# Ledger of designs, part 16: miniprotein binders against p81326

Target 1, 226 residues: p81326
Amino acid sequence: MLHFGGFIMEINHISKILEKEREEYIRNKVEEYLKQGFSKDDAVNKANQSWRTYIGHRIQDVIYNLLKKFLKDSGLKVTTDKALNNRNLPEELDKVKRLIAINYGEYLFLPDADVIVYKVENNDIKIIAIISVKNSFRERRFETTYWKLKLKESPVTSHIKVFLATPDKDNEISYKCPNGKPKKMRIILEYELDGIYFLKEDFEETEKAKHFGKIVEDIIEISKKL

## First folded at step 10 (miniprotein)

Design xd3
Fold by ESMFold2, look of step 10:
Structure xd3 (fold): chain B 226 residues (1-226), chain A 82 residues (1-82)
Amino acid sequence: as target 1 above (226 residues)
Amino acid sequence: DPELEKAKFIAKIIKDLAEELGLSDEEKLRELVKLIEWLAIMYGAEVEVEIENGKIRIVIKVDGVEIYIEIEDGKVRITVKE
């Protein structure tokens, strides 16, 4: 159970709100497509497709806003890959970008890091964690794992915790052995990542697979050790 | 006006939540207020809640737009102001 009054979040409130957002979003989009001359069936199909794209970005924004709100009093700062891709970055964000980049000879690439948590201490920046937000595992299923392994290879980035946050509505990774069959994707993700945080209630909890509300406590605890 | 359209969308969500709950008792009122507070957090918005003589007044400030919610006698009035 997650509560607004602290680092505990109520996941059923978030889920309830997102469902209402879906209903209103779909209604608005159907209206738009009907005005464009599409049939009712086509308008509904297009609206649902639009929602699938929108919800991915929306969940990232929700996670960013929640972490920013609840980590603020612990002196932790939060940014996003979108912010880091802007031209002429402030000095602080330019340092964040450089501290998570992975070296490939002449080239530097950012890992899969939708949301980044860091702190500023004595004018130095310390990266605490990066969070990859996945709404679906149909594409690039193990990209987050690849980036964790790359970050582990260097002593300057090996401390960075890599988390996956997901609603996993289709239960692609919610259970380790559904129907008695080992689920490769869940097993590998849980083994390699520092944590998987579910934005739903129905999943198999383990030491690394937790309710999303636990992420704030975990990040704060990690930050005290760095 | 993207900021105004966002605020109107939020206001519609609040209206829908209130209608679904049916504000017939204090438990449902408290649930609506909690939902509104979480909704504001999910948008990175500022929220203030005031309770005065059986009236609940909530102000959400999102991207320079203000959403005023008044709840009295089981009825909800929502106003969006630029």
Scores: ipSAE 0.784, ipTM 0.928, lowest interface PAE 0.6, mean pLDDT 87
Fold by OpenDDE base, look of step 11:
Order: structure tokens, then C-alpha cells, then sequence
Structure xd3 (fold): chain B 226 residues (1-226), chain A 82 residues (1-82)
């Protein structure tokens, strides 16, 4: 059990809270759609669709807030791609944005970087890790892998660790070879990425596939080597 | 006010957690406090916990709004203040 700032990261508590958030969110949305004149069945269906969109962003925010909290004492800073998506940035964030940019010749593009961990030493910024957060793998299954490979192509970005964080509720990548059949997605993601962190207990643990509670320790350890 | 609505939403979650878990014994109260602390962290909120003489007082500060939680004699009171 990793103690971070006096808290043991208990995924069970997070899961329980998110379930209560779901129940309350659905209730509120159903009431909203009923007031708009939808039938009960339509209101429930619309609420469930709304929740699918909401929970994706919510998990990103949760992971951001967790990392921000538990990395604070180590002096590490956390930001998001959303925070970088502004024309006018503070100098620090403008530097962060430039240090994660991928060169496409005439253009620079940012990788999908839901959460970015960096340190500031003597006014120099070092990017430590990018965390991609995925609630579902139905779409863009290897997008995180693409960005990892692109980051490796430049000496400016090649040191940046790329992690995937997921609850993987549908067990899309929780196991390598369920029923003796290799899961292509799990194998490729684990091979290409620096780590996969699960916001759940039921998964096949490996050197690269770990419980989300380990991510803070791993990031701190990486930061010491940079 | 989106900040106020967010705080009201959080307050409702706390109420629902308290109702589900129950407030009948010290173990359940400790578990509820942990859940509230995690909830605060998950929202990037500050949380203060005070336990004195069987009364639990919790203050959550989220986006400039304060949520006051008082637990005493198996009852929970939640107040949202702007």
C-alpha cells in the first residue's frame, strides 16, 4: 500500500464515489429532460448518453486532481492539454507547450496529453510524463501509441514517458491472453507505452501494467533521473 | 452559478453516501470521513476535518464555495455557503 501524503490511494473509494456521482447525475438529467417534454424512456436514454460523455471528462479531471495533490510535495507540477489550448499563456505554460510539440515539417502539433507532469529547476522546464486517460477503447485504440512513437523521434521529446490510465470497465485491455487468446490491444499498448495504470483491482499485473496507485511513485522516481 | 451548482452536487453526493453507509457506529463514521476526503481530492477541493467529542465537522472549499458538514448523534447536516 503506497502512502502518498498520508493517504493510501484506495481505488475502491474512488469507484464508489463515481458510482454515486453517476446515480445523482442521471437523476438530475432525467429530471431536466422530463421538464423539456421528453418521455420517461427518452429522458433515461438521453441521460445515459450524456453520462457517457460526462464520465470521460470527469475521469480526466479526477486523475488530474489526484496527480496534482499527490505530486505537490515532490515539487512536481501538473497541467492539461486543455490548459495549454489558449492563445495567451503564462511563460511557464508556453514553455511546457513548446516542449511537448511534435514536428510535422511546416507545422507543430501537440500530442494527446490529458495530463502533463513537469518540473521547474532554475527556470528550466523538464517534461517528465504525459498521461493519456481513456475510459473506453472503442475509438482511437492506438492513438496513445502513435503519440509515444512520435515523441521518440525527437531528442527534445524522446525522454518523455507516456502512460495510459484507464478504469477499463469493459475489460478491453485488463488481460493479455484471456482464455488463451492474445488481446492485440493490451499487448501492443503494453509494449509501446512506458506503463499502463488501472483504476481497478481486477487486471493482469505486469512490470508495465500496474495499479494506478503506483503512478505517483513511478513519476517521482523518473523525475529524480532527469 | 456553476460553482454553486457544483457545490450543491457534491453536497448531495455526501448526503447519499452518508445515507447508504449509515452513521450508527464509529467505523462507519471513519469510513464516511475517508470518502469525503477522497471526494474533495477528486474535485481538487481543500478539506478540513475536525473530530471532537463525537462530533465531526468537515469543511470543503471548492471553487470559492464552502460546504459545511456536521455529523452528530447519527445525523448529518450539510450547508452550502457562497
Amino acid sequence: as target 1 above (226 residues)
Amino acid sequence: DPELEKAKFIAKIIKDLAEELGLSDEEKLRELVKLIEWLAIMYGAEVEVEIENGKIRIVIKVDGVEIYIEIEDGKVRITVKE
Scores: ipSAE 0.838, ipTM 0.939, lowest interface PAE 0.4, mean pLDDT 92

Design xd4
Fold by OpenDDE base, look of step 11:
Structure xd4 (fold): chain B 226 residues (1-226), chain A 82 residues (1-82)
Amino acid sequence: as target 1 above (226 residues)
Amino acid sequence: SPDLKKAKFIAKIIKDLAEELGLSDEEKLRELVKLIEWLAIMYGAEVEVEIENGKIRIVIKVDGVEIYIEIEDGKVRITVKE
């Protein structure tokens, strides 16, 4: 258990809190839809649909806030792709944006970068890691691997570590060979990415597949080598 | 305001956690404090905790709104101030 700033990262506490958030969110949405004239069954269904959209963004925000908090004492900075989508960026963020851009000849595009970790040394920006956050793998299963491979193609970006963080509630990638059958998605993601970090306890741990609590230490160690 | 709505939502989560855990023993109180601290971190909020003579005072600052939590004699009081 990594002690950062006096806190041990307790995934169990995070999960418990998110469950309470779900309960309260659903209750509030059901009440809202009932007031709009929907039936109880329709209100519950609509609330559950709303939650699926909400939780995806919520998990991303949680991971951002966790990394921002626990990397702060190490002098590392954290931003998001959303923050970089502004036309008027501070100089520091403009540099970050340029240093993660992928060249497509006539165009530059940004990878999916839910969270970006970087450091500032002597007015130079060094990108350390990109963390992709996935709540489910129903869509865009290998998009993160695509971006990792694209980042490797340039000497400007080839050093950037790409991590996947997920609660994987449906056990889509938690195990490599459940019931003796290889899970293609887990195997490919683990092979192509620099690491997979699980916000859960029930997963197959490997050198690259770790508990989310280890991500802070791993990022700090990478940062020392840059 | 959206910020006030968010703060009220957080306050409700804290209340629900307190009700689930119970406030009768020191171990449960310590667990609740930890959960509140994690909750604050998860929202990017600042949190201050004071424990004195069986009274717990917690202040969460989130998006310019303050949530005051007072736990004493097995009761929780939560106040949201903009």
Scores: ipSAE 0.837, ipTM 0.939, lowest interface PAE 0.4, mean pLDDT 92
Fold by ESMFold2, look of step 11:
Structure xd4 (fold): chain B 226 residues (1-226), chain A 82 residues (1-82)
Amino acid sequence: as target 1 above (226 residues)
Amino acid sequence: SPDLKKAKFIAKIIKDLAEELGLSDEEKLRELVKLIEWLAIMYGAEVEVEIENGKIRIVIKVDGVEIYIEIEDGKVRITVKE
């Protein structure tokens, strides 16, 4: 029997599976690039670059699938920014898209909302939370914070919780003061966001910085207050 | 098909996990079953596990493709059916 939300998720199982996926993915991509005429060295380099892009999307898919499964019995629904950008958008998802859109005068844009949690009550849709999934903080480090601030500017979106989910393998935000010096990214992200959820065991846990396994019960609790 | 290709990829991962664990005792069998269940969840797949004395039977259903895993006497047999 598997349990989620009430105890810490088994990160070792997920990381072990992802390691095997990496090995098989890279083998397949090297073969593809060799068939395209690249040298062995170039094929390996390209396969590794391909994996770096793939793993970001893969982690988003994993988080989506986990939340969809474990929030289902609580009447909560989950979608993604990818689903919201499809040409043939069902009415329900079109409403979700409109409810998270941000107005920039003549223009309307979606925030970077990798995974969206919402509920449907009598054909009325309430957005509960958006989860930004980040594998690395080398680029666009504070985009999630920007979107939280924009959502807070309007009374129609200010209730939406903004979470960050990350494996943070390189420990870019795992600790507040790793060498006695405050880590700017960790401090600002924790201050501004509603929560940071780590897909690993080794990080400094706080009221807002938690194991990913806590996200399900947190979302359910929030949904009951709306 | 892309659905069949994904199912075969999943089956390969299961085979690799089983080989690395070495299915020599009940503890390792339980660990493999847990890994398969998490793998299925990570793909948004349905999974059923049935344990009958001497045999473990697992069915993963992903995008209309079924993956059948049978474990008996430390040996794993995997069949993918569209």
Scores: ipSAE 0.769, ipTM 0.921, lowest interface PAE 0.6, mean pLDDT 87

## First folded at step 11 (miniprotein)

Design Bg11
Fold by OpenDDE base, look of step 12:
Structure Bg11 (fold): chain B 226 residues (1-226), chain A 83 residues (1-83)
Amino acid sequence: as target 1 above (226 residues)
Amino acid sequence: SDLEKRAEQLIEFAEYLIKLAEDLLEEGRPKFAIEWLKLAVRFLQMALELARKNNLDELAERIEKLIERAKELIERAEKIKES
């Protein structure tokens, strides 16, 4: 038995390490923007925006690599939407791209898919799950829900599980009804998505809201049913 | 065994973290490199415990070497940080 407790604790450190980078990053970016001729207020605002983008990419990369390594032995493959944004894709990735595409009549668009988990069986690709990774919910709070609902509309994509992974550093969705007041975002995300996985300890656990440490096992179990 | 597989998964993830830390060192960010290296060591220690409990001596030795490498990188990063 993997002492699951140790693994869970180490996952929580990922977000903590990333947050430690903020002060230095902001300072350096503010200095950079000041040198470019921006006002102090503009420099601070630009630095904060740059940080949000930077930390978002960093946490996505870490989670991608984590899932890639821990799902490998189960015969599962992992890719990203970024990897699919190429004109010349290998056949396998081109199939993955087509199998997650959403129909808008004259156009096909891809959902936001920070991590895509799929399997190859008898040369057929089966998409298992899409994981959206969000450090915070300041922007596009229900974007993942939108994509889940769109994926449900087609028999080609309706089976794809959509998960949200987040440290929820601002405690926006960690609890359903803190102090007796319902958190609309938590309730809606939990209702519409297949699961929410937290990279932290302090959250309200439910059937769909779990610690991120459980996501590997959940994905493996789902893959066996497809 | 399932435990061997889990140990290898931990090792591979730790190796990714070590590489991430090395990149940060090249970028002149030793403070953050150290944090990722410490995390890598903790994952390797978990793998080592699994290897030892299952009498996987060769795997244990490999893990110990990786831990040593990570610690050496921490020491190097600390020196850079102080300079």
Scores: ipSAE 0.817, ipTM 0.928, lowest interface PAE 0.6, mean pLDDT 92
Fold by ESMFold2, look of step 12:
Structure Bg11 (fold): chain B 226 residues (1-226), chain A 83 residues (1-83)
Amino acid sequence: as target 1 above (226 residues)
Amino acid sequence: SDLEKRAEQLIEFAEYLIKLAEDLLEEGRPKFAIEWLKLAVRFLQMALELARKNNLDELAERIEKLIERAKELIERAEKIKES
């Protein structure tokens, strides 16, 4: 992976491709909602919400497939929260689900874990990392941090790495102190999470804030210690 | 070898990108399908470079056929876009 310079550059293209779709997507959705009888203001608001959902799902799907392909030969498996919520769950995925579930009395909930990386060792499953995919931070700004803190509360889940993956196109967390002013959101996310991985080139790189292409080798290295 | 595994990883991801582009074509969005297909070709070209440098002739031939298929899809998508 250290010799994947072209790989890192091509990952940047994923975010750029997605942004090229935005204007046309929103325009088409506004027309669709107007035909459904919504007011112009409602149609615009709904179209922007639709875009945020669409882009989030697309980024998550791309990340899932990338990790699945590039981690496979290191003995690592990848699944999603969507797969874990399926009614007819294979035994292996049922075990994964039970290993990341958080107990709230009579209720069990999965953390906000868009993508889950695990391995099978000695006929048992070890959860390596959970990746939360965020396109924007306008709402639910610290949701990923909450889940990290909950996972740390139990000795069974405290080893699980929690990563954030984001294009951060609006530069909401790209820099710690833009213009000399501390960005509370970036500072807290970086402090609490095990890593932030950016799907773009323009951001302040630190020990925990890296280009997304580096996540593969980081996960592999972590898995060797478990 | 590790280089063969890396080439196969690049191929598998490119195949995913091609499928994504095919779905966009079915949705009537050729402009964006082209962008994803071009990205798939770039990953296939990286895989081809690895295969050729290591004299993996059968793998290189397989990759060349995949690149040809992706380029045919780009050509089809370009015609649809211009309609």
Scores: ipSAE 0.752, ipTM 0.907, lowest interface PAE 0.9, mean pLDDT 88

Design Bg5
Fold by ESMFold2, look of step 12:
Structure Bg5 (fold): chain B 226 residues (1-226), chain A 83 residues (1-83)
Amino acid sequence: as target 1 above (226 residues)
Amino acid sequence: SDAEKRAEQLIEFAEYLIRLAEELLEEGRPKFAIEWLKLAVRFLQMALEKARKNNLDELAERIEKLIERAKELIERAEKIKES
């Protein structure tokens, strides 16, 4: 119990370290863009865009490695949508790709799934969960709920749990009713998704909205039911 | 064996964090490499506590070596930061 609490708290340090990198990253990028001849305003805008891409990639990589390391001994495997888009897929990953794909008539598309958790039983692959990693909710705010709804339409994919992982540093979805007013984005995401996992301390915790450090145990428990 | 498996998971994640820090050192960012290395040491210390509590002597020795290596990297990164 004490061990689990310590693990959960240490995971939040990941987000804190990433935020400490922000100032230096942006300063260096502004300087780089100024040397390329951009105006100060353009350099600042480009540096901020660069940071959002950088931090998103870093968070996704950390989450992938955390899940891969902590789920391995429970017989659970982890892959990414990037790995599934490679041309030369091993048979196992080719099966994973086919099991999460959404059918649109003659077209087949992968849902937005940054990290995919699956298991192999009796030569069969069972997709357990997909995790969408969102650093910001400025664009494509409900994309993850759309994919959950599409996965629910087929008996082959309806069991797949869809989770959202986020630092949510700007508190876009951290509270259900800030100032007594319902936050539409938080309410809808929590209702439709199977879980929201926060990479920070301060948020309104509910049965579906949890500290990110709990995701490992939740996935393991779900896998035992399947 | 459960305690050993849990400690190994902490070790493997700490090793990833060390590799991340080494990448940052290569990029000339020792200040932030130090932060990731300190986090790696904290996970290794959690693994070490688990190993010692369960009398897993060989595992504890392995973890101690990893902590020593991570602290050496912190010292190297501090010297680079000073220059």
Scores: ipSAE 0.701, ipTM 0.888, lowest interface PAE 1.2, mean pLDDT 88
Fold by OpenDDE base, look of step 11:
Structure Bg5 (fold): chain B 226 residues (1-226), chain A 83 residues (1-83)
Amino acid sequence: as target 1 above (226 residues)
Amino acid sequence: SDAEKRAEQLIEFAEYLIRLAEELLEEGRPKFAIEWLKLAVRFLQMALEKARKNNLDELAERIEKLIERAKELIERAEKIKES
């Protein structure tokens, strides 16, 4: 359905547009922090950190909206962990929250879930997939894997697919064995996760590592089996 | 139809991108607003192609109006950028 060659190409532009914002964003933030009395070095460091946060949220928002729009006609609903961080949740979202919670004995915690895809059938909520959206892997490289493994430990959550979506701008996981050297992160992520979806063209495609343009169809297919 | 649904999906995503661009314009970032608007136009063009191929004339007309609106926003943003 989404095999619009054109659609795939346009997905790649999302990351490109975001990267174009970096220089201006950094410049403006550096100026802001300098005005606040920070040193030049501190201002630059703070600006870079601010950018990482900003770009992370931006790409997550874009991906959320993309999935929301392209999954809706399949009867699938999309939410985020942020939307679940409310004391007064609608019943539906409260159920979603409970169905993705991980048990730590005395405490329940939510996995990092940038995007949560679920369906409602006969008043029953079924969680289909969690998508982690990462612009880069500088921090928390295996966090998504941790959550996948934790979700597997419970029969309540073991069916939930966990996907990673990334432009992988730094080519950290785009290839398994570039120059004959295994990329530990790619190999582990691909092994442990249900899929990796790239918002770029230059990557090693496998059964689990696909272009992001395929994620909608994959999720729909999974949803039919649940 | 499946084609109509897909076209509508593309339209709705493009509308989101337009809103994103409008927010950037409000933030005084016309350069980047233009980039998102151009992307929106491309999604709308994909929708238009689908609509036309499937003889969805009313939908095609709606999409054309959205493209026109997006292009007008681009022109407006360009003027802001040059100012």
Scores: ipSAE 0.801, ipTM 0.922, lowest interface PAE 0.6, mean pLDDT 92

